# Designs tried in a protein design chat: VHH binders against q96fz2. Part 90

Target 1, 269 residues: q96fz2
Amino acid sequence: CGRTSCHLPRDVLTRACAYQDRRGQQRLPEWRDPDKYCPSYNKSPQSNSPVLLSRLHFEKDADSSERIIAPMRWGLVPSWFKESDPSKLQFNTTNCRSDTVMEKRSFKVPLGKGRRCVVLADGFYEWQRCQGTNQRQPYFIYFPQIKTEKSGSIGAADSPENWEKVWDNWRLLTMAGIFDCWEPPEGGDVLYSYTIITVDSCKGLSDIHHRMPAILDGEEAVSKWLDFGEVSTQEALKLIHPTENITFHAVSSVVNNSRNNTPECLAPV

## First folded at step 5 (VHH)

Design w31 (framework vhh_etentamig_d1)
Fold by OpenDDE, second read of step 6:
Structure w31 (fold): chain B 269 residues (1-269), chain A 124 residues (1-124)
Amino acid sequence: as target 1 above (269 residues)
Amino acid sequence: EVQLLESGGGLVQPGGSLRLSCAASGFTFSSYAMSWVRQAPGKGPEWVSGISGSGGSTYYADSVKGRFTISRDNSKNTLYLQMNSLRAEDTAVYYCAKDEGDYSYGWEDYFDYRGQGTLVTVSS
């Protein structure tokens, strides 16, 4: 996964992340560094995206089932990195393969510290190689959305009002991530950054691309992944597998350019 | 039309060195990240290295880190891969790949075009 969409306003995004804690109480995640949130239809590595993580990472003795939402840098910067500029990292940390997560120090160490997060997105983009041509067709891939009488499919939104309704009730894609904390050698703010765990693609997606993000489908999976206080690394890793519970549609080539940030990026063609 | 033409492959002994080149045409070369990917016999494609459009950022797979160096000359529309300390496991067809944008997306093959490849064989 190298491109996502996360364009919802902060308040809408927050509401979409409503959850129940272990006591059954309805909660909204609290924001950390909300000013770093930058909505975009076209999110690329090195940009900031919102992730969910356990409150226990920030507050001693906190209920580990409580969630924080925080923008983090896409592309994990390991805590041991000694250069002053994260861009000088000589290996790519945009993704972490599930089969080698325990073999790579950059991912194994933070994972062992319980630094699990859920990366939020409207969906992600992937490009299909066309047989016989050198052209690639981009697709927007996301959770199936519940058809309400009032909210048509993304393709059925014929009015601005209908479009707003679709996004107000949008089920966010929840991807498994690992994050780390890096302290710049020259001082300054601690950098929080993440990688997305990837797996082999499901059968439904296999014709588009052979790999997909590890999607956490449902509140139980999300809660278990986040709750490093109660759920071991070994148990958490059992949640990492392909899912068939996705849908997709073809989009225009507008999304090919990471600088394009418009609704046309995810609009069906 | 996007064209990528790899060259520089061949037979080399373990511990040897090779330099691969890729001539690019049909697009604004400096606007796109470029990558090298390889495919060994009986294996799937593996991302090897990437470089940003400007050349300011370079990325490597763990398997080649410290041994391979990616570079580019935007004035010549050419991508390079210097391969040192070659190993038997480096044997593969090496492909020049155009990334989808100005950034390489990691060890996944997020490229929209690739060349025909050049064969690198490391054998005693």
Scores: ipSAE 0.006, ipTM 0.272, lowest interface PAE 10.1, mean pLDDT 88
Fold by ESMFold2-Fast, scan of step 5:
Formats: C-alpha cells, structure tokens, sequence
Structure w31 (fold): chain B 269 residues (1-269), chain A 124 residues (1-124)
C-alpha cells in the first residue's frame, strides 16, 4: 500500500469516525492540527493523512478509549533519525511487514511506547501487472458499502448519481498503523509520522497484488488496536491478519500520476 | 530461517572495481525487494542501492549513482552489486538487506540486515 484516497471534507470525515468509548458514550474524535488535513483522491507517501490514536498519548490521565484524530506524515521518521531533513531518510517506511515488525528498531521502539494508530482512507490503490504489456492496471480497493435506498453494496455497475450521494455515509477504510514522534535536531515542532502495517493479500486480492494493508474490520478491532492503555503489544498484534471483507473496481490510468487529484482517480472504468 | 550471506569484498585501489554477491535463503527471494546497505568505520548505516523483486526497477544513492550497478538472479536467489570507480569514501562493510515495498511508488525500502557483511577497503 503506497497510494490512498482520502477526499472527504473535514466535517464529513469527522462524522464518519463517530464511535463509542469504554462507557458506551457516543463521541466524535477531537482534532489536533485540523488545518493540516488536505483532502485528496490521490494521497502519496510524504503527504499528510488523518489517523486515529488514543487521547492518552496527549493527556496523562485521559481515558485510553477516547480518540484523537490528527494529520500525520505518511512515511515514519524514527525518533533516532539524526538528519535535519526527514526527506533525506534513506529507506522507505511507507509500509512495515507484520512478520518482521518486532525485529526492526524503527517499528519495535514506537510499538513498545504504545504508538499504534488507525490510518483512515476512502480506500487504497494497487496496480495489477498485465500480461503482454508494460502497463499495469490500477484498482481502487475499499470496504463494501451500503446503498442509500436499499440493502446491498455499491459497485461499478451503479450510476454516477448514486456514487455522488454515497460519500455522506461512506464506511472509511481503517488500516493498522504505527506512528513515531521525531524532534528536529535544530529545534521546531515535533513531527508525527506513520507507517501502514502490511500482510499477505487475501484470496480475493491475490490476482491484483501479493500484499495488502492490515485492515481492522469493525469497531472491536479498531478499539483494541488503539487502546494501548489496556491492550498489550502482543495482544494487539493478534489483530494483524489478511481480511476478505473488501471489494474493488478497476480505475483509469489518471491515478498513476500522484499530482492528479480529481474524482476520475477512483471512478470505475 | 532467513539467511543472507555476503561475499566479494576485499582490498582495491582507488579507481578499481569489485563485484559483491549476496546468497539468500529461507524466503521466496523473487517476492522481495532487496537493498545494499553499508557502514563505514565509526558511522551509522547508509543505504546504497535497491532493486525491486522482479529486477525491473533499480534505485541508487546520489553518492554512488553512475558508478554502482545493482542486479539480481532470481533463479539463483542471488543479489549483486557491481562497484566501479571506487573511492576511499566507499570503504565500509557492505550488507545485504531484505525489504518490502513496491518501488513503483519511487520510495526505497529495507529491513534491519541479518547478513554478516563483506568488507570493502579502498586504499593505495
């Protein structure tokens, strides 16, 4: 996973993240740095994306089940990084492999500090290798969605009019992430950055790509991943596995260029 | 058990050439991007070069671009680094690293290396 769509306006995105705390109280996540949220149909590494994390990371006595939503840089900058410019990081931390996450210092250290987050997206893109050509076929991959007027999932066969209305009730993709905090050596604001954990692809996606993000399917999984005050690293890692509850459709090559930011990026072809 | 075994290092004069090899076992070699990482005496690790699982994409640090060539032979589970026009600054232990990622995004990946490394010394 190296490309996502996260285009919802801030207010729509916030409502899509409504949740229940440990007491059963209905809540909306509280924003940090909301002005850094930049909606886009075509989010690449180094851009900011919204993540959910426990309020306990920011407030000593907070209920660990309460959630903050914050934009973070995609591409984890380890706390030990000594250069002044994060873009000079010589290795890609866009994704981290689930089977070696406890062996790599860049990920093991923040995990030990409970720095788990849930990465939010409309969905993600993957490129399928096509036989007999140099061109790859991009796909938009997302949770099954409920149709507005009747039970069923929205898909490529639905009219553009139905797609226009779907965003008000869109079920956001929730991917397991790890974040870290980096203090610039010469001073300045702390940089929050994240990586997406990856697993072997499920059977349904194996013809598109051999790897997929670790998707947290449902509120129980999301809550346990975020709640570092009550759920240990070992218990949380049991949530990391392939998921079959996913759907997709082919999209045009417009998405290939990360500078293109239009609805055409995720429209069915 | 993942194993990486580097070889091909040695003493070479400035301007000379060396070819490094890395024999990989314990995983599906063609499914992973691979990198070369070096560590000079008294310094931290520096990423040198990366190659996609298929071998179709290669990436280089600015310090070695035009001088080094990374390649792989998936039928032999072997990664290579051809080093030309060597400089004193290239003196380091060179490590083979298994990584994950799609280099089509233009980003470089590597994991902590598990190989023993191979020493390259460039001096007169």
Amino acid sequence: as target 1 above (269 residues)
Amino acid sequence: EVQLLESGGGLVQPGGSLRLSCAASGFTFSSYAMSWVRQAPGKGPEWVSGISGSGGSTYYADSVKGRFTISRDNSKNTLYLQMNSLRAEDTAVYYCAKDEGDYSYGWEDYFDYRGQGTLVTVSS
Scores: ipSAE 0.013, ipTM 0.232, lowest interface PAE 8.4, mean pLDDT 83

Design w32 (framework vhh_etentamig_d1)
Fold by ESMFold2-Fast, scan of step 5:
Structure w32 (fold): chain B 269 residues (1-269), chain A 124 residues (1-124)
Amino acid sequence: as target 1 above (269 residues)
Amino acid sequence: EVQLLESGGGLVQPGGSLRLSCAASGFTFSSYAMSWVRQAPGKGPEWVSGISGSGGSTYYADSVKGRFTISRDNSKNTLYLQMNSLRAEDTAVYYCAKDTGEFTWGYSEYFDYRGQGTLVTVSS
């Protein structure tokens, strides 16, 4: 996973993240740096994306089940990085393999500090290799959506008009991430950056791509991944596995150029 | 086909020095970051040091900072690890690893390809 869509306006995105804390209290996540949130149909590594993380990361004695939403840089910059410019990091930290996460210092150290986050997206893109040509077919991959007017799940066969109506009740894709905090050597604001954990593709996606992000399917999985105050690293890692609860449809090659940021990027073709 | 061949290990006394080498082939060496990873007997692998493709940026685990120096010679497709002030705890098999940060239009993942390894024993 190296391209996503996250285009919802900030208020719609915030409402889509409504949740219950440990006490059963209904809440909306509290924003940090909301001005850094940039909606886009075509988000690439090194751009900012919204993530959920525990309030306990920012406030001593906070309830670890309460959530913050914050834009973070996609591409984890390790806390030990000593250069002045994070863009000069030569390691590709866009994704982190689930099978080697405890072997890589860049990921093991922040994981040991409880720096787990949930990466939010409308969905993600993957490119299917086509035999006999250099052409690749892009697909938009997302959770099955429920039509509120008794129409059942929204799928690839639905018309473009139906897609325009679903954003108000869109179920966001929730991907398991690890983040870290980097302090610039010359001073300045702490940089928060993340990586997306990846797993082997499920059967449904195997013909499109051999890997997929580790998707946290449902509020129980999301809350356990975020709650580093009550859920150990070992227990949290049990949530990291392929999921079959996913759907997709082919999209236009317009999405190939990351500078294209229009609804055409995710519209069915 | 990516091939990595480590050499330069051996027996050395505490406080001594060794220089490890890794001969790389099968890929454009200067385009990839490289790392050294070690595995002590009965323990899991530990990342030791990394260097950018150009050689302009270097990174070290806290356990080796100030003692080890990573470098590369892109004209010879060779990675080096200069190890000074060696300690008994540095005893391990040392592996050369390629960072495969391949971006294929939506798939980008942090990978390491390990070579055969070279044994370093620090003992009196």
Scores: ipSAE 0.000, ipTM 0.134, lowest interface PAE 14.1, mean pLDDT 82

Design w33 (framework vhh_etentamig_d1)
Fold by ESMFold2-Fast, scan of step 5:
Structure w33 (fold): chain B 269 residues (1-269), chain A 124 residues (1-124)
Amino acid sequence: as target 1 above (269 residues)
Amino acid sequence: EVQLLESGGGLVQPGGSLRLSCAASGFTFSSYAMSWVRQAPGKGPEWVSGISGSGGSTYYADSVKGRFTISRDNSKNTLYLQMNSLRAEDTAVYYCARDEGSYSFGLDSYFDYRGQGTLVTVSS
């Protein structure tokens, strides 16, 4: 997963993240640094994206089932990194393979500290390669959405008013991530950055791409991944596997340029 | 421990040629697709070229197609990029990257390892 859409206005995104804590109380996640959230139909690595993480990461005595939503840099900078410029990392940390996550120091260390997060998106993009040609077909990939008279469908939306109705009650894609906190050696603000865990693609996506993000399907999986106070690393990793509960449609080449930030990026062709 | 080490960069005149090499170690080289990615001063990363694990399939960005050739020697664990007809706009740090056998368009590919880079300067 190297490109996502996360375009919802902050208030709509917050409501889409409504959840129940361990005691069954309805809650909305509390924001950290909300001004750093930049909605876009076309988000690339190095930009900030919203993630969910346990409140216990920020407050010593917090209930670990309560959630914070915070923008983090896409591209994990390990806490042990000693250079002053994080762009000098020797390897790409945009994604983390599930099969080697416990072998790589950059991921193993934050995972051992319980630094698990859920990366939020409307959906993600993948480019299907055609053997023997330079042509690539982009696809928008997302959770199946519940069809209602009020929400409509993306395929039926042909005006700004109809498109607005599509996003009401949209089920956000919830991807398993690992984050870390890097403190610049010469001083400055702590940098929070994340990576998306990847797995082998499901049968439904195999013709588009042979890898996919580790998707946490449903609130039980999301809660267990986030709750590092109750759920061990070993138990949480059992949630990391391909899922078949995904859908997609082809989109136009407008999405290819990451500077294009319009609804056309995810509209069906 | 995965290691990728690029070499072959340098100063070249417009219209000239350079051959970049990437020595890979710490993994089964033939099992992974490999890519070249470049970053020009003040700009974001751009995917340049990709090659399948067997070497049977090659792919190029439109900006370099017909001028650059990617190849690999699995017996030597080495990736190559032959760059011909170089232009000033090809000036960049070139990175060797291991991908998951997936997409290699800009940052859309899943590169889990990259090298330190080698600087290519095209100037008269």
Scores: ipSAE 0.000, ipTM 0.143, lowest interface PAE 16.3, mean pLDDT 84

Design w34 (framework vhh_etentamig_d1)
Fold by ESMFold2-Fast, scan of step 5:
Structure w34 (fold): chain B 269 residues (1-269), chain A 124 residues (1-124)
Amino acid sequence: as target 1 above (269 residues)
Amino acid sequence: EVQLLESGGGLVQPGGSLRLSCAASGFTFSSYAMSWVRQAPGKGPEWVSGISGSGGSTYYADSVKGRFTISRDNSKNTLYLQMNSLRAEDTAVYYCAKEDSEYGYGYQDAFDIRGQGTLVTVSS
């Protein structure tokens, strides 16, 4: 997973993240650094994306089931990184393979500290290799949405009014992530950055791409991944597997250029 | 700041050869896969060729297989495209692009085009 859409206005995004804490209390996640949230239809590595994480990371004695929402840099910068410019990391930390996560120091160390997060997106993009085509076909991949009058699918045939309505109740894609905290050696604000865990593609996506993000399907999985105070690393890793509960449609090549940031990036073609 | 500077284009006759270069700065060059992408007049961008960070794996579009060779010199932070047996259909602005992943799920074909490119015109 190397490209996402996360375009919802902050208030709509916050409401889409409504949840229940351990006591059954209805809550909205509390923001940290909300002014760093930049909605976009075309998010690439090194940009900021909103993630959910446990309040216990910030407040001693907090209920570990309570959630914070914060923008973090996509591309994990390990806490031990000594250079001034994070973009000059010797290796790519945009994704973390599930099969090697416990072997790589960059991921094993923060994971051991309970630094698990849920990466939020409208959906993600993948590029399908096609026989006889020099250009790949991009697809927008997302959770199945609540059924509309036309059997729940959003399609090219749907009116603009129907498209405008789907965002009010859009089910956000919830991907398993690992984050770390890096203190710049020359001083400045602590940098929070994350990686998305990846797994083998499910049957439904195998014709598009051979890998997919580890998707946490439903509030039970999301809660267990975030709750590092009650759920061990070993137990949490059992949540990391392919899912079939996903849908997609082909999109325009306009998404190929990461500088393009318009609704056309995810519109069906 | 990631900076890519393409060079080596020019006017060449059909059947001729050109070697393109891309000078990279602002990132650890050897850690990233690199690609060549071209855009012909009035057409969208077309992926041409890709190379892994180490240079051990190379990939080519069907339209250029057997005619083009991609290579890199990690000691010089430079990417190359050797183009042989050029055809009128190869006329395009050629761009180099840094890939988003070297150690993840494989190469991504979405391109982060930062340079102005280098124009290749194949004409008699």
Scores: ipSAE 0.000, ipTM 0.168, lowest interface PAE 11.3, mean pLDDT 83

Design w35 (framework vhh_etentamig_d1)
Fold by ESMFold2-Fast, scan of step 5:
Structure w35 (fold): chain B 269 residues (1-269), chain A 123 residues (1-123)
Amino acid sequence: as target 1 above (269 residues)
Amino acid sequence: EVQLLESGGGLVQPGGSLRLSCAASGFTFSSYAMSWVRQAPGKGPEWVSGISGSGGSTYYADSVKGRFTISRDNSKNTLYLQMNSLRAEDTAVYYCAKDEYEYSWGSEYFDYRGQGTLVTVSS
């Protein structure tokens, strides 16, 4: 819950987010600030990541089921923060515990305003602590992907064409987030920043880490979380729970250094 | 590189006191909040206490409030945990952690943990 991969080119990412509005019309989310999107295999807190949010946040009379996609800073900066530099926030807001979200002003206030978003990623990384060693084993954790059954040429797994095909139909991980809007005291653009809600780990992940992001599994959950015009805070919070619909594989230590941004970060070892 | 080295653990009788230290290096110590986290045998990590970069704000888990005191000496890059009125339930490996977390906002998500120091409270 402190490192993700989100490497798809903008056009591929947009197509991966195709959805239907409440009238059943097929749509693609509309971008805001697309130039701030920086694809990477190794995204850390304070970097920008793409999130989905309701169009109603930007247009007073918009259909709340229509979606915007926008890059936001990972690490929620509360609207009340007084310092000029967001990095000086004394509390780490990269994650927000589901069990105390309604007790913490930094999260309760934006949640009350309907500032729910869906954080997009190829998947996320976690480091398993091993007994008797100072080393940690990183894992890449992601949704089960649709099988591409082939009865031949399996040995061409490392070809450039093969890697392109894998990502064409990749099912993006969709994590429940809360965002807020902070206006710099000295003027400048409003900063949109988010936190990822976390829950207890599922059985499948318990040996890797004891916590996991709140994953919204499927379009029904995603649409209900985003639609703050029709779905109350209380109803939306019912979507926040562990999921077993997840898979993972071990990756190399290349991912440990957040400056490394190559496909090797998520490749199986 | 970021390094945290805990010391001061040992065997102590119930009701006794112990002071833990953590020597930090590889980062601007005064710019980061620091925490103490413990892990008892067979249990998950439990956040114990936190302190802001300046030392002006301190936070404690309910299980240790009134008994433990967190402090820091920014001139020496050292974090402390004064433990009083120790109980058998305080037996654990204590870790120093570099982070800016409040208890409920990510007690499980520390930027970095040291190797730990064992505290055993027993007769």
Scores: ipSAE 0.000, ipTM 0.145, lowest interface PAE 12.9, mean pLDDT 82
Fold by OpenDDE, second read of step 6:
Structure w35 (fold): chain B 269 residues (1-269), chain A 123 residues (1-123)
Amino acid sequence: as target 1 above (269 residues)
Amino acid sequence: EVQLLESGGGLVQPGGSLRLSCAASGFTFSSYAMSWVRQAPGKGPEWVSGISGSGGSTYYADSVKGRFTISRDNSKNTLYLQMNSLRAEDTAVYYCAKDEYEYSWGSEYFDYRGQGTLVTVSS
């Protein structure tokens, strides 16, 4: 996964992340560094994206079932990195393969510290190879959305009003991530950054791409992944597998350029 | 240990040509797709070209299509980039990258990259 969409306004995004804590109380996640949130239809590595993480990472003795939402840098910068510029990393940390997560120090160490997060997105993009040509068709991939009488599908939104309704009730894609904290050698603010865990693609997606992000489907999976206080690393890793509960549609080549940030990126063609 | 060593960069005039090489070691070279990526001063990384493990499939960014040619010699563990009709906008540090499997357009699925080689296109 190398491209996502996360364009919802902050308030809408927050509401979409409503949850119940272990006591059954309805809650909204609190924001950390909300000013770093930059909505975009076209998110690439090194950009900031919102993630969910346990409150216990920030507050001693906090209820580990409580959630914080925070923008983090896409591309994990390991805490042990000694260079002043994260761009000097010689290995890619955009993704972490599920089968080798425990073999790489950059991922194993933060995972062992319970630094699990849920990466939020409208969906992600992948490109299908066209047979016989060097052309690739991009697809937007996301959770199936519930059709309500009032909420049309992305393809059925024929008016601005209908479009707003679609996004107000949008089910966000929830991807399993690992994050780390890096202190710049020259001082400054601590950098929070994340990697997305990837798995082999499900059957439905296999014709498009052979790999997919590890999607956490449902509140239970999301809660268990985040709750490092109660759920061990070994138990959490059992949640990492392909899912068939996805849908997709073809989009225009507009998304090919990472600088393009318009609704046309995810619009069906 | 995976090692990637780029070479062949330098100063060239607009319209000129360069050939970059990347020597790979520390892994089964033919089993992995390889890519070239570049980073211009003050800009983010840009994918340039990719090639499958066997060399049977090649891919190019629109910005270099028709001008650049990627190739590989698996017997020598070497990746190449022939750059023709060079432009000022091609000025960048060029990196060889080991892909996780195969490059996907618009995203970087590489595990490792080299130190890079500087290409400067200037009159």
Scores: ipSAE 0.016, ipTM 0.372, lowest interface PAE 6.6, mean pLDDT 87

Design w36 (framework vhh_etentamig_d1)
Fold by ESMFold2-Fast, scan of step 5:
Structure w36 (fold): chain B 269 residues (1-269), chain A 124 residues (1-124)
Amino acid sequence: as target 1 above (269 residues)
Amino acid sequence: EVQLLESGGGLVQPGGSLRLSCAASGFTFSSYAMSWVRQAPGKGPEWVSGISGSGGSTYYADSVKGRFTISRDNSKNTLYLQMNSLRAEDTAVYYCAKDLGDWSYGTPDYFDYRGQGTLVTVSS
């Protein structure tokens, strides 16, 4: 996974992340640095994306089941990085393979500290290699969406008016991530950055791409991944596996250029 | 546990060819993607090429496309880099690397497991 869409306005995104705390009360995650959230239909590595993480990361003795939502840089900058400019990191930490996560120092150290997060997106893009040509066919990949009288489905909505209603009740894609905290050597604010854990693709996606992000399907999986106060690294890693609960459609080549940021990027062709 | 041993480097004239080898041990070779990473004098490491565990997918940095070919022999636990049409700017220490990252969208990670490297010098 190297390209996502996360275009919802902040208020809509926040409501889409509604959850129940352990007392059974409905909550919205509390924002950290909301001014750094930049909605886009075409988010690439090094841009900021919203993630969910446990409040316990920020507040001693906080309930580990309570959630913060914060923009983090896509592309994990390890805490040991010594340069003043994070863009000078020579390693591509956009993704982290599930089968080597405990071998790679950049990922096993933050994972050992409980630095698990859930990466939020409308969906992600993958490029299928087409036989007989040099062309690659992009696809937008996302959770199956519930059908309502108002919202319809993304597959059936073929006009701007219908597309707008689809987003009102959109089920966000929830991907397992690992984050780290980097302190600039010359001082300044701590940088929070993340990587997306990846697994072998499911049967439904194998014709598009051989890998997929580790998707946390449903609130139980999301809660267990985030709750580093109650769920050990060993138990949390059991949540990391391919899922078949996914759908997709082909999109136009407009998405290929990461500078294009329009609804055409994810519209069905 | 993981051991990687590079060989095949040397001095070659511009336009020449070299074949690098990497002997791997301590892990199930066919289960991991492998990469070649180089470090030119006075510069940081640069990813050069990658190959999937099965050998079915290969990727190259723009600077070497059409000139270098990565391959592997899983029965011998050996990774290769065939370098043709060598240029002065290809001068570097070349490292064999176990892929600990992901190849999403054709951009694999650089890696923690590198061997001693093999020096390639391209000069007249």
Scores: ipSAE 0.013, ipTM 0.211, lowest interface PAE 8.8, mean pLDDT 83

Design w4 (framework vhh_etentamig_d1)
Fold by ESMFold2-Fast, scan of step 5:
Structure w4 (fold): chain B 269 residues (1-269), chain A 124 residues (1-124)
Amino acid sequence: as target 1 above (269 residues)
Amino acid sequence: EVQLLESGGGLVQPGGSLRLSCAASGFTFSSYAMSWVRQAPGKGPEWVSGISGSGGSTYYADSVKGRFTISRDNSKNTLYLQMNSLRAEDTAVYYCAKDQGDYSYGYEDYFDYRGQGTLVTVSS
């Protein structure tokens, strides 16, 4: 996964993340650095995206089931990185393969510290390789959405008015991530950055691409991935697998250029 | 500035072997992961194999696993692809690419640079 959409205004995004803590109390995640959240229809590596993580990462005695939402840099900078400029990191850490996550120091170390996060997006983009042409067909891939006020799911055949209304109750894509904290050697603010774990594609997506992000389908999976105080690394990794509960539609080539940031990027064609 | 020059392609019979080379210049070679990407006639690009900057980690597409071996010689700024048990479907232009992502994704999505390519034809 190398391109997402996360365009919801902060208040809409926050409400879309409503959850229950371990005691069954209904909550909204508490923001850290909300001013760093930049909504976009076309987010690429090195940009900031909102992630969920356990409150226990910030408060020693916090309930590990309570959630913080924070913007983090896409592209994990390991805590041990010794250069002054993170852009000089020789390793690309946009994605982390599930099959080698425990073999690579960049990911194994933060996992050992419980640094699991859930990466939020409207959905992600993927480019289907079309045999016979040099052009690829981009697709927007997301959880099945249910029309509020009307039965049934939203699809490509629905009117633009229906697509505009769906954002108020959009089910955000929840991807398994690993984050790390990097302290600049010359001083400055701690950099929080993340990678998205990837798995083999599910049957439904196999014609589009052979890999997909590890999607956490439902609140039980999200809660277990985040709760590093109660769920061990070994148990959490059992949540990392392909999922079939996903849908998609073709989009125009407007999305190809990451500088394009308009609703046209995810509109059905 | 950054230059990648592939070589070693040619015509080979099914079941044969070829070794591709990529000479890199204009950047600190040992600091970057590298990939091989191929494009068959009339088809889109396909990622084939990737190797970390140190050479300690290697990755392969399922279509070539067990048949191809990627390696590098950082003292010579050279990337290699040893291709064994070649099949007609391996016929393609092979490109060397400076890698920026998951080795399973195509080079247009993540790679800074690729060379001009070297043609491999597997035919009887």
Scores: ipSAE 0.015, ipTM 0.228, lowest interface PAE 6.6, mean pLDDT 84

